# VHH binders against PRELI domain-containing protein 2 (PRELID2), part 6

Target 1, 189 residues: PRELI domain-containing protein 2 (PRELID2), of Homo sapiens (Human) (q8n945)
Amino acid sequence: MGVSVDVHQVYKYPFEQVVASFLRKYPNPMDKNVISVKIMEEKRDESTGVIYRKRIAICQNVVPEILRKSLSTLVILCWKKVSILKVPNIQLEEESWLNPRERNMAIRSHCLTWTQYASMKEESVFRESMENPNWTEFIQRGRISITGVGFLNCVLETFASTFLRQGAQKGIRIMEMLLKEQCGAPLAE

## First folded at step 4 (VHH; framework vhh_ozoralizumab_d1)

Design G3D (from a15l with E99D)
Fold by ESMFold2-Fast, scan of step 4:
Structure G3D (fold): chain B 189 residues (1-189), chain A 128 residues (1-128)
Amino acid sequence: as target 1 above (189 residues)
Amino acid sequence: EVQLVESGGGLVQPGGSLRLSCAASGFTFSSYGMYWVRQAPGKGLEWVSEISYSGSSTKYPDSVKGRFTISRDNAKNTLYLQMNSLRPEDTAVYYCARDTPEYWFSLLEGSEPYFDYRGQGTLVTVSS
């Protein structure tokens, strides 16, 4: 009763530049779905150099837009009667562990909105590529589990993978744009 | 008109295998999760397996996990249950069922199957 999407991307840029671009990804004029990102907590381990951060993101609720684009006329008409999913925005909590010495970063995110009806979680890793130390590997897994919305359970499961995939693709596009602006052309093999 | 028609039941020896089929018509099969449920003599309905609308997610109780496999063919509007290593306690009438919109909520919250349409069933007898 859930949907998952896996992403594996290689950025042809050094780890430090990719992480810097990721931390500057939001707010971004090209991603108007992300309204704000605030750092709620930050801790540094002086012996290891590992930096822990907790951030809260506020995003536009894009579910109505995605459903409108993907669904048949009949389902769109039924959608108009379902108020429980018509919130103006959603909130995400993100925790990250950056290890600059080992050149890796782990990220865990989850949705704070709709917890009664859905679980939306994401785990990501940035790490130095094994093929080229000047490249960065990005691996991400998103998961959505849906309950408590009646006939929409089937509808939302149908589009949950599209929702996760669209979000991942947009994120990759934004990162590529930021890397080109800040670091110049990618480092070719 | 919604219809579910089961087939493939019969008499089989312990350790044997059977494959059940369910032909669905009268609705958009690919939009619904589906169930196999069974009723043994003198007992209530027991959930046997479930499959999501796309076929990407399946669930089984411990009593059949590793022995039974649920699958679907959305192009043919057909649901299947492959039953291996059958035991006398698997003797039951097996029903194909379509979930209701509320079923997903009830299953996830209460772990009990609820369905709006059920076929007539197919008898599976496992005898030594």
Scores: ipSAE 0.000, ipTM 0.071, lowest interface PAE 22.4, mean pLDDT 70

Design G3Q (from a15l with E99Q)
Fold by ESMFold2-Fast, scan of step 4:
Order: C-alpha cells, then structure tokens, then sequence
Structure G3Q (fold): chain B 189 residues (1-189), chain A 128 residues (1-128)
C-alpha cells in the first residue's frame, strides 16, 4: 500500500526567520520523542549561495503506542509481528537545499530504520509567499508505503494517514510557538 | 543613507561594567536584526551578540555568554550592549552592524557574520 498526505501552511513571518526556526526546531522540550539532531554534512556553493545540509535525527519509536490507541485489537496483533516495533529508536535522514537569493528551501527526509519492509518519506518547500513578501509558504507531502499487507490495506492506510497528519500538525504547532517566542507577533497583512 | 553611530566606549577596570549604544538612521530599524561585533588589536572581526528585529530572540558566543546582554528600543531606533564582568580579553573596537537576510541561515559555530552596514566603532579598553 501507499499513502500520501499533503500539508499547506502560511507562516506570517519573513522567510529568513522561518528557516532559522526550522533549523533550530529540534531538540525541543515540547517534543520529547526527538532525542537528537546532528548535522552530518554542510556545504555552501559560493557561486549560487545555495547551502546544502544533511542532518540525522534520532527519535523514539512511537509506532507501538500509536497503534495501541488508534487501531483494533486484531490489527495490533498482526502489526506486532513487524520487526520495526522491536526497535526503541528510529533514525531520519534529512537533506536540505537553502537558496537565500531566491528565498526558497527544498527539504527531503526519509526513515532509515524502516527501509527493509516499509518506507516513510517527506518532501517540503519553504518559499516567500506570493501574497506578502514578509510571509512564508510551507508545502509538504508525506508518503508511507508498506509491502505485503493484503487484507489489512484499508486499516493500515487509515493509520498511515493519521500518523502523517498528526506529525505534520505537531510540527506546525512547534514552529508557530518558536516563531512567536523568537520573533514576536506574526506580521499583519 | 544608512548610518549607525556607536557610543559608550572607554577605559574600565577588569570586573567593571559598560553600556554601549548604537543610534540607527536612514532605514526602518524595527525591520532588521542587528549585531554587535568587535575587533581586538591585531585580530580579525569577532561576532559578539545578535538580536532579532523584534528583540524577542538573542544569541551569544560562549566567550561572552552570561556577561553581555544585547537589547534594543525600536521606538528610539537604538541598539544597546550591556557588558558586565569585563576582562582584559574584551579590549576591542566594538561595532554595531545591520544583519543581511543571509545571516539568519548561518547556524555554524564560528561562521563569519553576514552584515551589510556597520558603524565607525567605539573603543573599549579593559585594563587596570
């Protein structure tokens, strides 16, 4: 099966402040599930000004807890067979390309821990809003795919969609909190 | 034209305090993040502190963290640096600088600050 969830958000803050807050988002005391984030690679193209960054995040594996609360007993019992439930932490790899001149940033992330039987990938863009140059548009698509699920496809699609939406919503709330704390009130129209 | 004028420098004894001011004109001060940077005799430029456009966010290197406080008054177009527990190593010319947007992207420790305008500087000498 394959599930995609799209998110669109406008942050009423300048691009530079939104990107800075995003890069400093984790670790965050408001999200105990993200244990650490490390910059593995960073390089700047002096001719274009584009900054490439590779980060690795280590997160608590919350899938067992989410399944316990969100799914029927039968689906939970079947899912417990999956090896990913036995790992205490998951690792996420993030690559970003920041273009300060054009005021946009592309981000790709994927789950390293799930690659054998399931995949989780996210693609995101921050860009200057077309409505107001002091606002920042955020667009994200999350995708989860799982092989060999048969009759469980419908239930697992619902779980995957909920997981992606809840993750995105939590991320947006954390960003809005950080922007308000670090940059003050949102800029009016 | 953009102008930044620093004041408040002088001679102080180790352990003393000093407050620097920077008067900004020729641009919308409340729309820009600001820096204090310094240059010790015979050394390169060193970032000392930064503040967001609203004043709600500040950053400091470990060399001054806990001793220096950056603040701003957007109604008066003025930037401040409160320096406490001054050390001989703090002796430098201190400059007020306006952040370019590009600086918000640099999160590397020791990265050179990105600014487009700075003032003429004010000398701070810490000696007995």
Amino acid sequence: as target 1 above (189 residues)
Amino acid sequence: EVQLVESGGGLVQPGGSLRLSCAASGFTFSSYGMYWVRQAPGKGLEWVSEISYSGSSTKYPDSVKGRFTISRDNAKNTLYLQMNSLRPEDTAVYYCARQTPEYWFSLLEGSEPYFDYRGQGTLVTVSS
Scores: ipSAE 0.000, ipTM 0.166, lowest interface PAE 12.7, mean pLDDT 75

Design G4 (from a15l with S106E)
Fold by ESMFold2-Fast, scan of step 4:
Structure G4 (fold): chain B 189 residues (1-189), chain A 128 residues (1-128)
Amino acid sequence: as target 1 above (189 residues)
Amino acid sequence: EVQLVESGGGLVQPGGSLRLSCAASGFTFSSYGMYWVRQAPGKGLEWVSEISYSGSSTKYPDSVKGRFTISRDNAKNTLYLQMNSLRPEDTAVYYCARETPEYWFELLEGSEPYFDYRGQGTLVTVSS
């Protein structure tokens, strides 16, 4: 069994500004959990102009702290039995395809840490909004599946859903902050 | 079991109107974007309209823009297509389709969206 979360957000900024802010999102003072982001591969298709990028992000593992903040003795005791999830950092691989001609961008991310025990994948799209060509639509789907943790699977999957939603909301808030700083006030309704 | 059941098709004269409905069941309808796609006799599948899971965003190809309107009622798990000013070239079987994750990748390549589930379709014939 897995858990999934779907997000839909409209940024009242042109596509080019939103994409530029996304690519410059880290480092960011609002998210100290992201330690580094490195571009591993980048190429442009000469016929279409599509730009492919592969990035690797190294993030602080905050799962122990999130569970600890639950204040539940049962949750804390269960966490103590899942040593396989007690790593200092998490690696995420991100692939993106930016299509400047069509004004859209697809992003696929997945966790490279814990692949033997869990799968965490996200798919996202930035595209011109149908409501207003000066606005950008952001659609994201995250999925987490946990295997090999035994009786704790149900507990961890419950928290995985909350974790995905909170992560997505934090990302949206950071993007809104960056867009205001870099591009000024949102465009008219 | 995922089910999509289209209705509302029929014979109509050029310039007429039809309203198609799609009843969805077996999944969380409000979590998925939806499509109307059609297949004319002897032709391939053609994307007709797209709506986001919340209903806030819609898209149309130039061939139907201004004539067709897609809408949804998440409380009733129902998708609609209002078709106005129908033309003989609109003659096709119309399908209700649910988006898939792979769909996002195909949109970037200019390909038609991928669908993981599609209904049986409803026939629309525009003829005198």
Scores: ipSAE 0.000, ipTM 0.105, lowest interface PAE 15.2, mean pLDDT 73

Design G57R (from a15l with S57R)
Fold by ESMFold2-Fast, scan of step 4:
Structure G57R (fold): chain B 189 residues (1-189), chain A 128 residues (1-128)
Amino acid sequence: as target 1 above (189 residues)
Amino acid sequence: EVQLVESGGGLVQPGGSLRLSCAASGFTFSSYGMYWVRQAPGKGLEWVSEISYSGSRTKYPDSVKGRFTISRDNAKNTLYLQMNSLRPEDTAVYYCARETPEYWFSLLEGSEPYFDYRGQGTLVTVSS
C-alpha cells in the first residue's frame, strides 16, 4: 500500500495564461527549496502540434523540517538515525505534453532520489474547464509507494502524507500569486 | 478504498428506457468530473457521457446525444444516467468512472483510453 493525495483546482484564467505561468513558475522567491530547473529535451510534433518537454529539477531536501513538525517524538528519533535521508538535494524528472490545439497539457513527474526505498510520482493535467472556456481545470495526483514492512511503515506513511500535502498546498499558492501578478484579477463568471 | 458501484441495468425492449445509478465512496465526489463508459460484446470501451464536478456542464458523443442524460447528486455521492429510446446497439456493460490524469495521458500517447476507479459495471440488454 502507498499514500496518495489528489488535487482538483479551478484557475479562473484562460488556459494559455495558466500554462505560461506554470512553465515560468521557477525560480520563485516564495519557494526557495527549488534550486534549479533545466530543460533536457524539447521537441514538437509537426502533425499534431504537441510539444514535449523533459526537465530536471534540483530541490533542497526538506525532510528535516517535515520531521520536526511531526507530533511523535518517536518518529523524530527514529529518522534522525537514518543517514540516507540527510542528502542535501533531491532530483525530480518532469515530462510534459502540451497540446495548444486541444487546450490541454499533461505532466508526469517522478523523484530520482531514494528510488531504492520509495517511488514518488505526480501526474497532472491542465485543461480548458468544462464550466467556462475562460477558466482552466487542474487535476493532480501525487503517489508515494514505500518499500518495507512492519512497524516503521506507519512512520514512513506519516512522512509521505505530510510531504505530499505540503507540496500541493505550496504549489497552489505559488500559481495563484503568479497568475495575479502576471495576468491581473481572476475572470468572473 | 475508492469504490464505484453501478446498478439499474436489465433487459429492456427497443424504444424503452432505463435509469442507471452509481454510488461513489472513498473520495470527495463533488471535486471530480465523472464519466459513463460502456463495453459492448466483442468491442472496446466507448465513452458515453461526461459531467463536470458541479453538474453545470455535460458532454455526449453523437451516438447517444438527445437520448441519454447524465446527472449527479453531490449531496448523495451518486451519479445517474437516464437512457431513453434505447436501441439494440446500446447493449453493453455500463461502467461509472472517475476522471483521472491517466485518461488524458493515454489519449495523448495515442493508446486506448484508460479509465481508473471504474466499478464492476451493470449489464444493459436491449432486445425483443
Scores: ipSAE 0.030, ipTM 0.478, lowest interface PAE 5.8, mean pLDDT 77

Design G57Y (from a15l with S57Y)
Fold by ESMFold2-Fast, scan of step 4:
Structure G57Y (fold): chain B 189 residues (1-189), chain A 128 residues (1-128)
Amino acid sequence: as target 1 above (189 residues)
Amino acid sequence: EVQLVESGGGLVQPGGSLRLSCAASGFTFSSYGMYWVRQAPGKGLEWVSEISYSGSYTKYPDSVKGRFTISRDNAKNTLYLQMNSLRPEDTAVYYCARETPEYWFSLLEGSEPYFDYRGQGTLVTVSS
């Protein structure tokens, strides 16, 4: 069971600029919800040139506030009974595989908190656009699956689809602003 | 504590100009993107303009593009909105707003508005 959202976006900037901007998002001094970031592993494959990095972030738990804003009064009252969601911090794991030779990067993020009740995962790919080698294609899939929370499983999953869609749109907007700050105006078609 | 204080609103005739200011305190102003948003009588909030943390990049909806200019002075912790060629439909309370800090799990950021704090607002009335 679960809900998913798929995103496809073209950034009209070269791959190297888009990747640099994305890496600046995490960690970012403007991201006040991130308490700490630790690099757990980083290595380069000598034959392929692929750079693998694994990071763990500790973030403020924003889920209660998001649920409060998105749910009706009756659902909010029911949600207040569920203590599982009221942890102070969330742990997130990010793995990335950057291939500078083939101009692509894969990123996988997942939530380590609530693993016995929920799976929250995000997979992303940046690659050179097939339409224009100076543009970058971004493909992202987010998935939330909820189990073990009893009668709230269905309610939370119904909410999750709207949540994921809005999150994807915000992420694209933030990326566009960072690209303009770092690289100037987008390249014309 | 984060504080945003708008000023510069008032009554102006159609075709006139106004300059709004927003004094920011309680955070590192130069590290945040900023917005102007407005709420017309009986309507919802409408995004009016945005500016990057350095001031190098701005964005506007078609309704104000070419008429409004957002700018900032990071040394003075102040945000500005220059409004030209004002129209009756620009009548609204104008709010200065700070961009919401990014959340690492990007797909989970969506239900929040683009900003996390706004000021008390300043009223702009465009009427003959």
Scores: ipSAE 0.013, ipTM 0.311, lowest interface PAE 8.1, mean pLDDT 76

Design G59R (from a15l with K59R)
Fold by ESMFold2-Fast, scan of step 4:
Structure G59R (fold): chain B 189 residues (1-189), chain A 128 residues (1-128)
Amino acid sequence: as target 1 above (189 residues)
Amino acid sequence: EVQLVESGGGLVQPGGSLRLSCAASGFTFSSYGMYWVRQAPGKGLEWVSEISYSGSSTRYPDSVKGRFTISRDNAKNTLYLQMNSLRPEDTAVYYCARETPEYWFSLLEGSEPYFDYRGQGTLVTVSS
């Protein structure tokens, strides 16, 4: 049980350009769904040059909006009884490791809210492509698992699946747009 | 507290040059990418140049490519913009901006990204 989405994309642009364009996609925590962001930890390893960053984001709870748009009265009525899911905000922890010397970056995100009822995790890697050093490979896995909410487990996971899939596709399209606008034509044969 | 303080703006003739500086404090400057952005009178913000945290990657829109050069001195926590062959169209308030690039779980999908911090700006007027 649970929902997962895997993404594997090759951008025909050098690592530095792809990372920079990705970083322009969401340059600030002032996205309408992000209420506040705090940098908890930030350090550079002097021997490797790896830059580590840990952040905590407080975000708006979007689950009620998804359920409210349902045409099912039963789903809406049952949601009203589940007080544990009626939190105003969701907290996310993000860790990133940028290695400019090896030309790779790892990102790990983890939801801190509802941990006893839900697991929401995402791992991503940008790295120099093994096929061509002027290309960048992007691999991402997102997973949402919901337990302890009875029959709503399956209902909420179904909505989560749609959210993850739409988010992944929109992310790819935004990246392609930004790379063309910022860097011009892809470097490829 | 994050602070960015721009300087170096002024009045210059078309074809002239100016060098802008930005003094950063309150954060680990060497860990962040930086931008120069500008706002012409009565217009929105326009991205002008971008530099990675290490300085190894720089980026420019076609409107300034070949004329402007962004650089940084991580030892001095300072960002620079060298502007050559200035045109009347370059007249604007120039801002130093810090990048807070984040990858968030897809539930945080946004449609309107912004910069997290920018300075007060420095005015550049290109006129005869």
Scores: ipSAE 0.000, ipTM 0.116, lowest interface PAE 14.1, mean pLDDT 72

Design G5I (from a15l with P101I)
Fold by ESMFold2-Fast, scan of step 4:
Structure G5I (fold): chain B 189 residues (1-189), chain A 128 residues (1-128)
Amino acid sequence: as target 1 above (189 residues)
Amino acid sequence: EVQLVESGGGLVQPGGSLRLSCAASGFTFSSYGMYWVRQAPGKGLEWVSEISYSGSSTKYPDSVKGRFTISRDNAKNTLYLQMNSLRPEDTAVYYCARETIEYWFSLLEGSEPYFDYRGQGTLVTVSS
């Protein structure tokens, strides 16, 4: 039983500005859980102009806070005995394909930590809006599936959709802040 | 638990009209572009119409342009296809389909667009 959350947003800014802001998104004081981001690989296809990037992000492990806030005695006792969930940080791998000629960008991210016990994936697209070529459409799908952690699978998946949605909304707010700060007021038409 | 349930198909004479509906559940309907696709007996899937998540942009192939109109009601999680001036070659099972994010990876590789979910379909027969 997996959990998924879908998000659709229009940024009233040109594609190039949105992509530039996305690539400069972290570190950011609005998302203190992202500790660092490092570019591991970058390649450009000379024929198509597509730019591939692979980045690794190190993020604070929020599972302890999730379980602490749920506060059933059984959850707390199990948490104390499950060492696998006690890692200080998680690692996320992000791959992106930026097509500046077609004015679109595809992104996929997945969690490198806990791969034997959990699948955490996000897929996103930035593209020129079909409603206005000076606007950018953003579509994101986050998916979490947890196995191999016994009865905690149900507990963690119960919170997963809320945390995916909150994370997506925070990401959108950060992008809107950066676009306003760097590019000025949104394009109204 | 994504579900798409089509309705409104039936038998109609050439020149007639039908309105198809698709009830969507199990996902945030207003976050996805939607398609109508059809499959005639013994043939592959054919794209019939496309609508953006907001309903502001629509696209049609030449085979149905001017005769079919796609629309949506995001408050009701429902997609519609108004079919006018129907022809025998419009006979097919019509499917409601949800846009897939994987579509853009395929476009970067030069592949045709795809969708990740479709319903059971509704049969439209144009014949006297």
Scores: ipSAE 0.000, ipTM 0.179, lowest interface PAE 11.9, mean pLDDT 74

Design G5L (from a15l with P101L)
Fold by ESMFold2-Fast, scan of step 4:
Structure G5L (fold): chain B 189 residues (1-189), chain A 128 residues (1-128)
Amino acid sequence: as target 1 above (189 residues)
Amino acid sequence: EVQLVESGGGLVQPGGSLRLSCAASGFTFSSYGMYWVRQAPGKGLEWVSEISYSGSSTKYPDSVKGRFTISRDNAKNTLYLQMNSLRPEDTAVYYCARETLEYWFSLLEGSEPYFDYRGQGTLVTVSS
């Protein structure tokens, strides 16, 4: 069983400004669910200029909040049966490859908290837009593949769909706010 | 499951025209850039054209620039390649391909293609 969510966004700002805003995204008062972010590893390839960074994020577990908002008795009962999803915090690993010369950045994130039961991954790209070189295209794919015990299926699918969508939308809002504050109005065509 | 199905290939005389189509399914077509790629007999893959997710931006190599036009219909999940002024050297199997989110990691390896999925292909033969 699996769930997939695709996001495609154009930020009407140059690549360098979008990347700078992304790297400054956390900590942010609009996202209290991110508790901490620590850089674990950073390397620069001297031949290509590509900067590799590995970060670990500790986030508040939002599954109880998401399920509470559903108001579905079936969903709530399913969640109450699955103690494994009631951990206080979620740990996420993020790897990024920033290529300043080619004006692109690839990001791969995965959840470290529930690896026995699910593979939860997110892949993202920031790149110069093909529609306008002063704009930045953001493409993101989130995928959750369920590999654990069958009784987790209903809860994991509800969590996967809602968590991925809400996370993506919140991230876009934060980025738009930061870009407006740091860089001014979006660039016209 | 991602599926790309090409059609429209055939035999055409030099100077002639053909229009290729690619029917996409199993993914959000409007969120991906698309490519046309070809492989001539006994040769490697060659990119032929690319188009942005919205259709607003297109790119071509010099070998086909001015002769080929890529377009898309996001409502129909269909990609097109209009080929004009065909030459014998355009003889190849033509593939519809989807842009890969993995492509940006491949820049670090220097060996991955621009696309992750391609169709079965459609043969275009340009001869008398």
Scores: ipSAE 0.000, ipTM 0.180, lowest interface PAE 12.2, mean pLDDT 74

Design G6D (from a15l with E102D)
Fold by ESMFold2-Fast, scan of step 4:
Structure G6D (fold): chain B 189 residues (1-189), chain A 128 residues (1-128)
Amino acid sequence: as target 1 above (189 residues)
Amino acid sequence: EVQLVESGGGLVQPGGSLRLSCAASGFTFSSYGMYWVRQAPGKGLEWVSEISYSGSSTKYPDSVKGRFTISRDNAKNTLYLQMNSLRPEDTAVYYCARETPDYWFSLLEGSEPYFDYRGQGTLVTVSS
């Protein structure tokens, strides 16, 4: 069964600064699991001004570490027998649509590794806050669904929500660090 | 074609005020962020102020913060810079500049914002 985690944050910085920090987010010493990020496709819509980007991220496979934290011998033995879970790295595809005129950006990510066995997806939006035009609203939903190995599906999904929550919180902390370093103190009204 | 025409410069006493204007034509003014930049004699280009396409966000360096105000009138395709409490150090040629459409790509390099067009400039002289 699938699991999902929702996040809603307000960054007290203008949209342009938040987007700039997001585009420069990786590589970052606070997230050693992201090895590289490569731009595969970029295009601009001349009529709308929307900029589309497709990136591929290569990340360290953390599934073995997640399973090692389990105290279940059966879970550990199952991981040792399922070689598909032992790949060294995972690949994530990210698509983004940046609208500079409307001051919003939509981002969609999904895992390219294990597509037969797992669906791992995130949808995010950065937009100008309706509360203050010098602030940026960030909304994100992550979802993981695992299929194909019976009881192992349930075991892995048990850790999926914690993994998604921790990942989202790390992302927010990295953004706050970058915004503070690059742009100084948050803007008051 | 794209054209930016500055006006309002002149000779002013220290502590005085000037209002610069920039008339934009040849592009959809309301779709672009705008800048004021200046160049003092024998010095490099210095960023003075920045305004978003809608006018909702503005930025200033510490050297002019509290003294200068950038604004825009999208219906008239005009950019303004209100300069108060002028100092001899503000003596420079002031340029109106348009945000490059490629700014978002340049952010991937971690570089400063760029502009692709600027006007001929208007001279501001603050005599001591």
Scores: ipSAE 0.000, ipTM 0.178, lowest interface PAE 11.9, mean pLDDT 74

Design GFW (from a15l with W104F F105W)
Fold by ESMFold2-Fast, scan of step 4:
Structure GFW (fold): chain B 189 residues (1-189), chain A 128 residues (1-128)
Amino acid sequence: as target 1 above (189 residues)
Amino acid sequence: EVQLVESGGGLVQPGGSLRLSCAASGFTFSSYGMYWVRQAPGKGLEWVSEISYSGSSTKYPDSVKGRFTISRDNAKNTLYLQMNSLRPEDTAVYYCARETPEYFWSLLEGSEPYFDYRGQGTLVTVSS
């Protein structure tokens, strides 16, 4: 069964500063779960000016921490019995399309770990806010689809929802901290 | 079930005005950015206007900037497009569409914009 989580945030900082902070997001002391990030490919479209980048991130498996904080005993029991979830690290592939002329950026991420059993995807957009050109709008959708069968689908779906929500909240907090540290106070209307 | 129902189109003289409405149902309207797009006879889809989930930000292409105004009423789950100073080249079927990340992928790739659920459309004809 599938689970999706949507996020919509306005950062009161110019597009260029928000994108720069996003690209400098890892490694970061506030997110010890991201171990390394490698740029695999980068190219520029000469007609549009769009910059494509492919990165691979290696992250610590956060399943144990999420389960420790979970209110669901069934989610914890399922994790303990499914050895496949006990890998030490998770690998993520991220593709981004930065359009500096139009002041927008699209990002697509997916999990390379567990691909035989689950699809874990995230799609995001940064764009100039139309309310104030010195503000940036951020929209993100995370989705987990599990190819399991039977009663475990319900408990795995609950876990997937918690995983996506916690990841989104952490990402927003890190971006806010980086923007404040690098760019100072948010810009007024 | 996601449903978008456009209304308000019609025949109007050059220089005239029309207001289009889009009634949304089957999803949390206030959580999604919304678009107006149009398709002129024999042409592809053209992005006309964009509004954020809260209504705080709007965006327009140069072809309609200053003439068209997008707005929304989240309490009524309704999207609006106020069209002023209409020109013959504004003749098209107008669609409201729900924002998706795929829209931006398409925009950056230079392909036809991808929209998550658009309605049946409403025809606007500007002619003398």
Scores: ipSAE 0.000, ipTM 0.126, lowest interface PAE 15.0, mean pLDDT 72

Design H1 (from H0 with L108F)
Fold by ESMFold2-Fast, scan of step 4:
Structure H1 (fold): chain B 189 residues (1-189), chain A 128 residues (1-128)
Amino acid sequence: as target 1 above (189 residues)
Amino acid sequence: EVQLVESGGGLVQPGGSLRLSCAASGFTFSSYGMYWVRQAPGKGLEWVSEISYSGSSTKYPDSVKGRFTISRDNAKNTLYLQMNSLRPEDTAVYYCARETPEYWFSLFSGKTPSFDYRGQGTLVTVSS
């Protein structure tokens, strides 16, 4: 099996503002790795009020750059030997379920590239904070499971763990910036 | 339009000090991590320092650790590098650079810190 990372963040902004900022996140001049985002499917269930959206993102494959910058000989050996990591782009599928009535949104993302070698999945929830209705709680879990044999599988799992943790922290920072720019200062009291 | 303008370079004696400044415009400065990088004559770019968007975290390579201090003033959109105990090997053109932004939209969209824009640079010469 593989590795996982958990994130828990509170944004001091109302749910509607956080969701709007997230849905307008791409295209974003702050994120150079996302090449395009296309909405493939969108539907509303009028009995529940839930809005389902499926998006496909094409992102620059940054794995070669990350491995090149690593000081680990093991990581370099893995990259040199595993040419499958050198595809130019990564294709990602995102499904979201926005519930405006209950003020929550679930998001499920997975990588469509390399599915024969690895399962890369992310599940996220935005919900109204139980502590303050003008705040939004964000919970995210990322998981990478690698299908492989021997020494290289072990090296890839170590890399995946480091990569997941680093990416999650950057996402939080960018989200806070977008909220400040689009919604103004956090809750003013 | 993203613009970064460095200043403060000049000629100094070994053991001397200089303070470099970088005026940023065309983007929300307070939302980006920033770097100082340098290039000595005939050599490649070398990372000198980095600072988080809030200023709460800084990093330095061993070559300048304890001698250089990076700081920022988000209200003035300005990045600084305080250079103390300068050595002849610190002679280089110094650039400020903006961290490459990334967001975790999915498991695979993050990457290692890098920069996407840099200024024209300011020359620092430490006499032999």
Scores: ipSAE 0.006, ipTM 0.168, lowest interface PAE 9.5, mean pLDDT 72

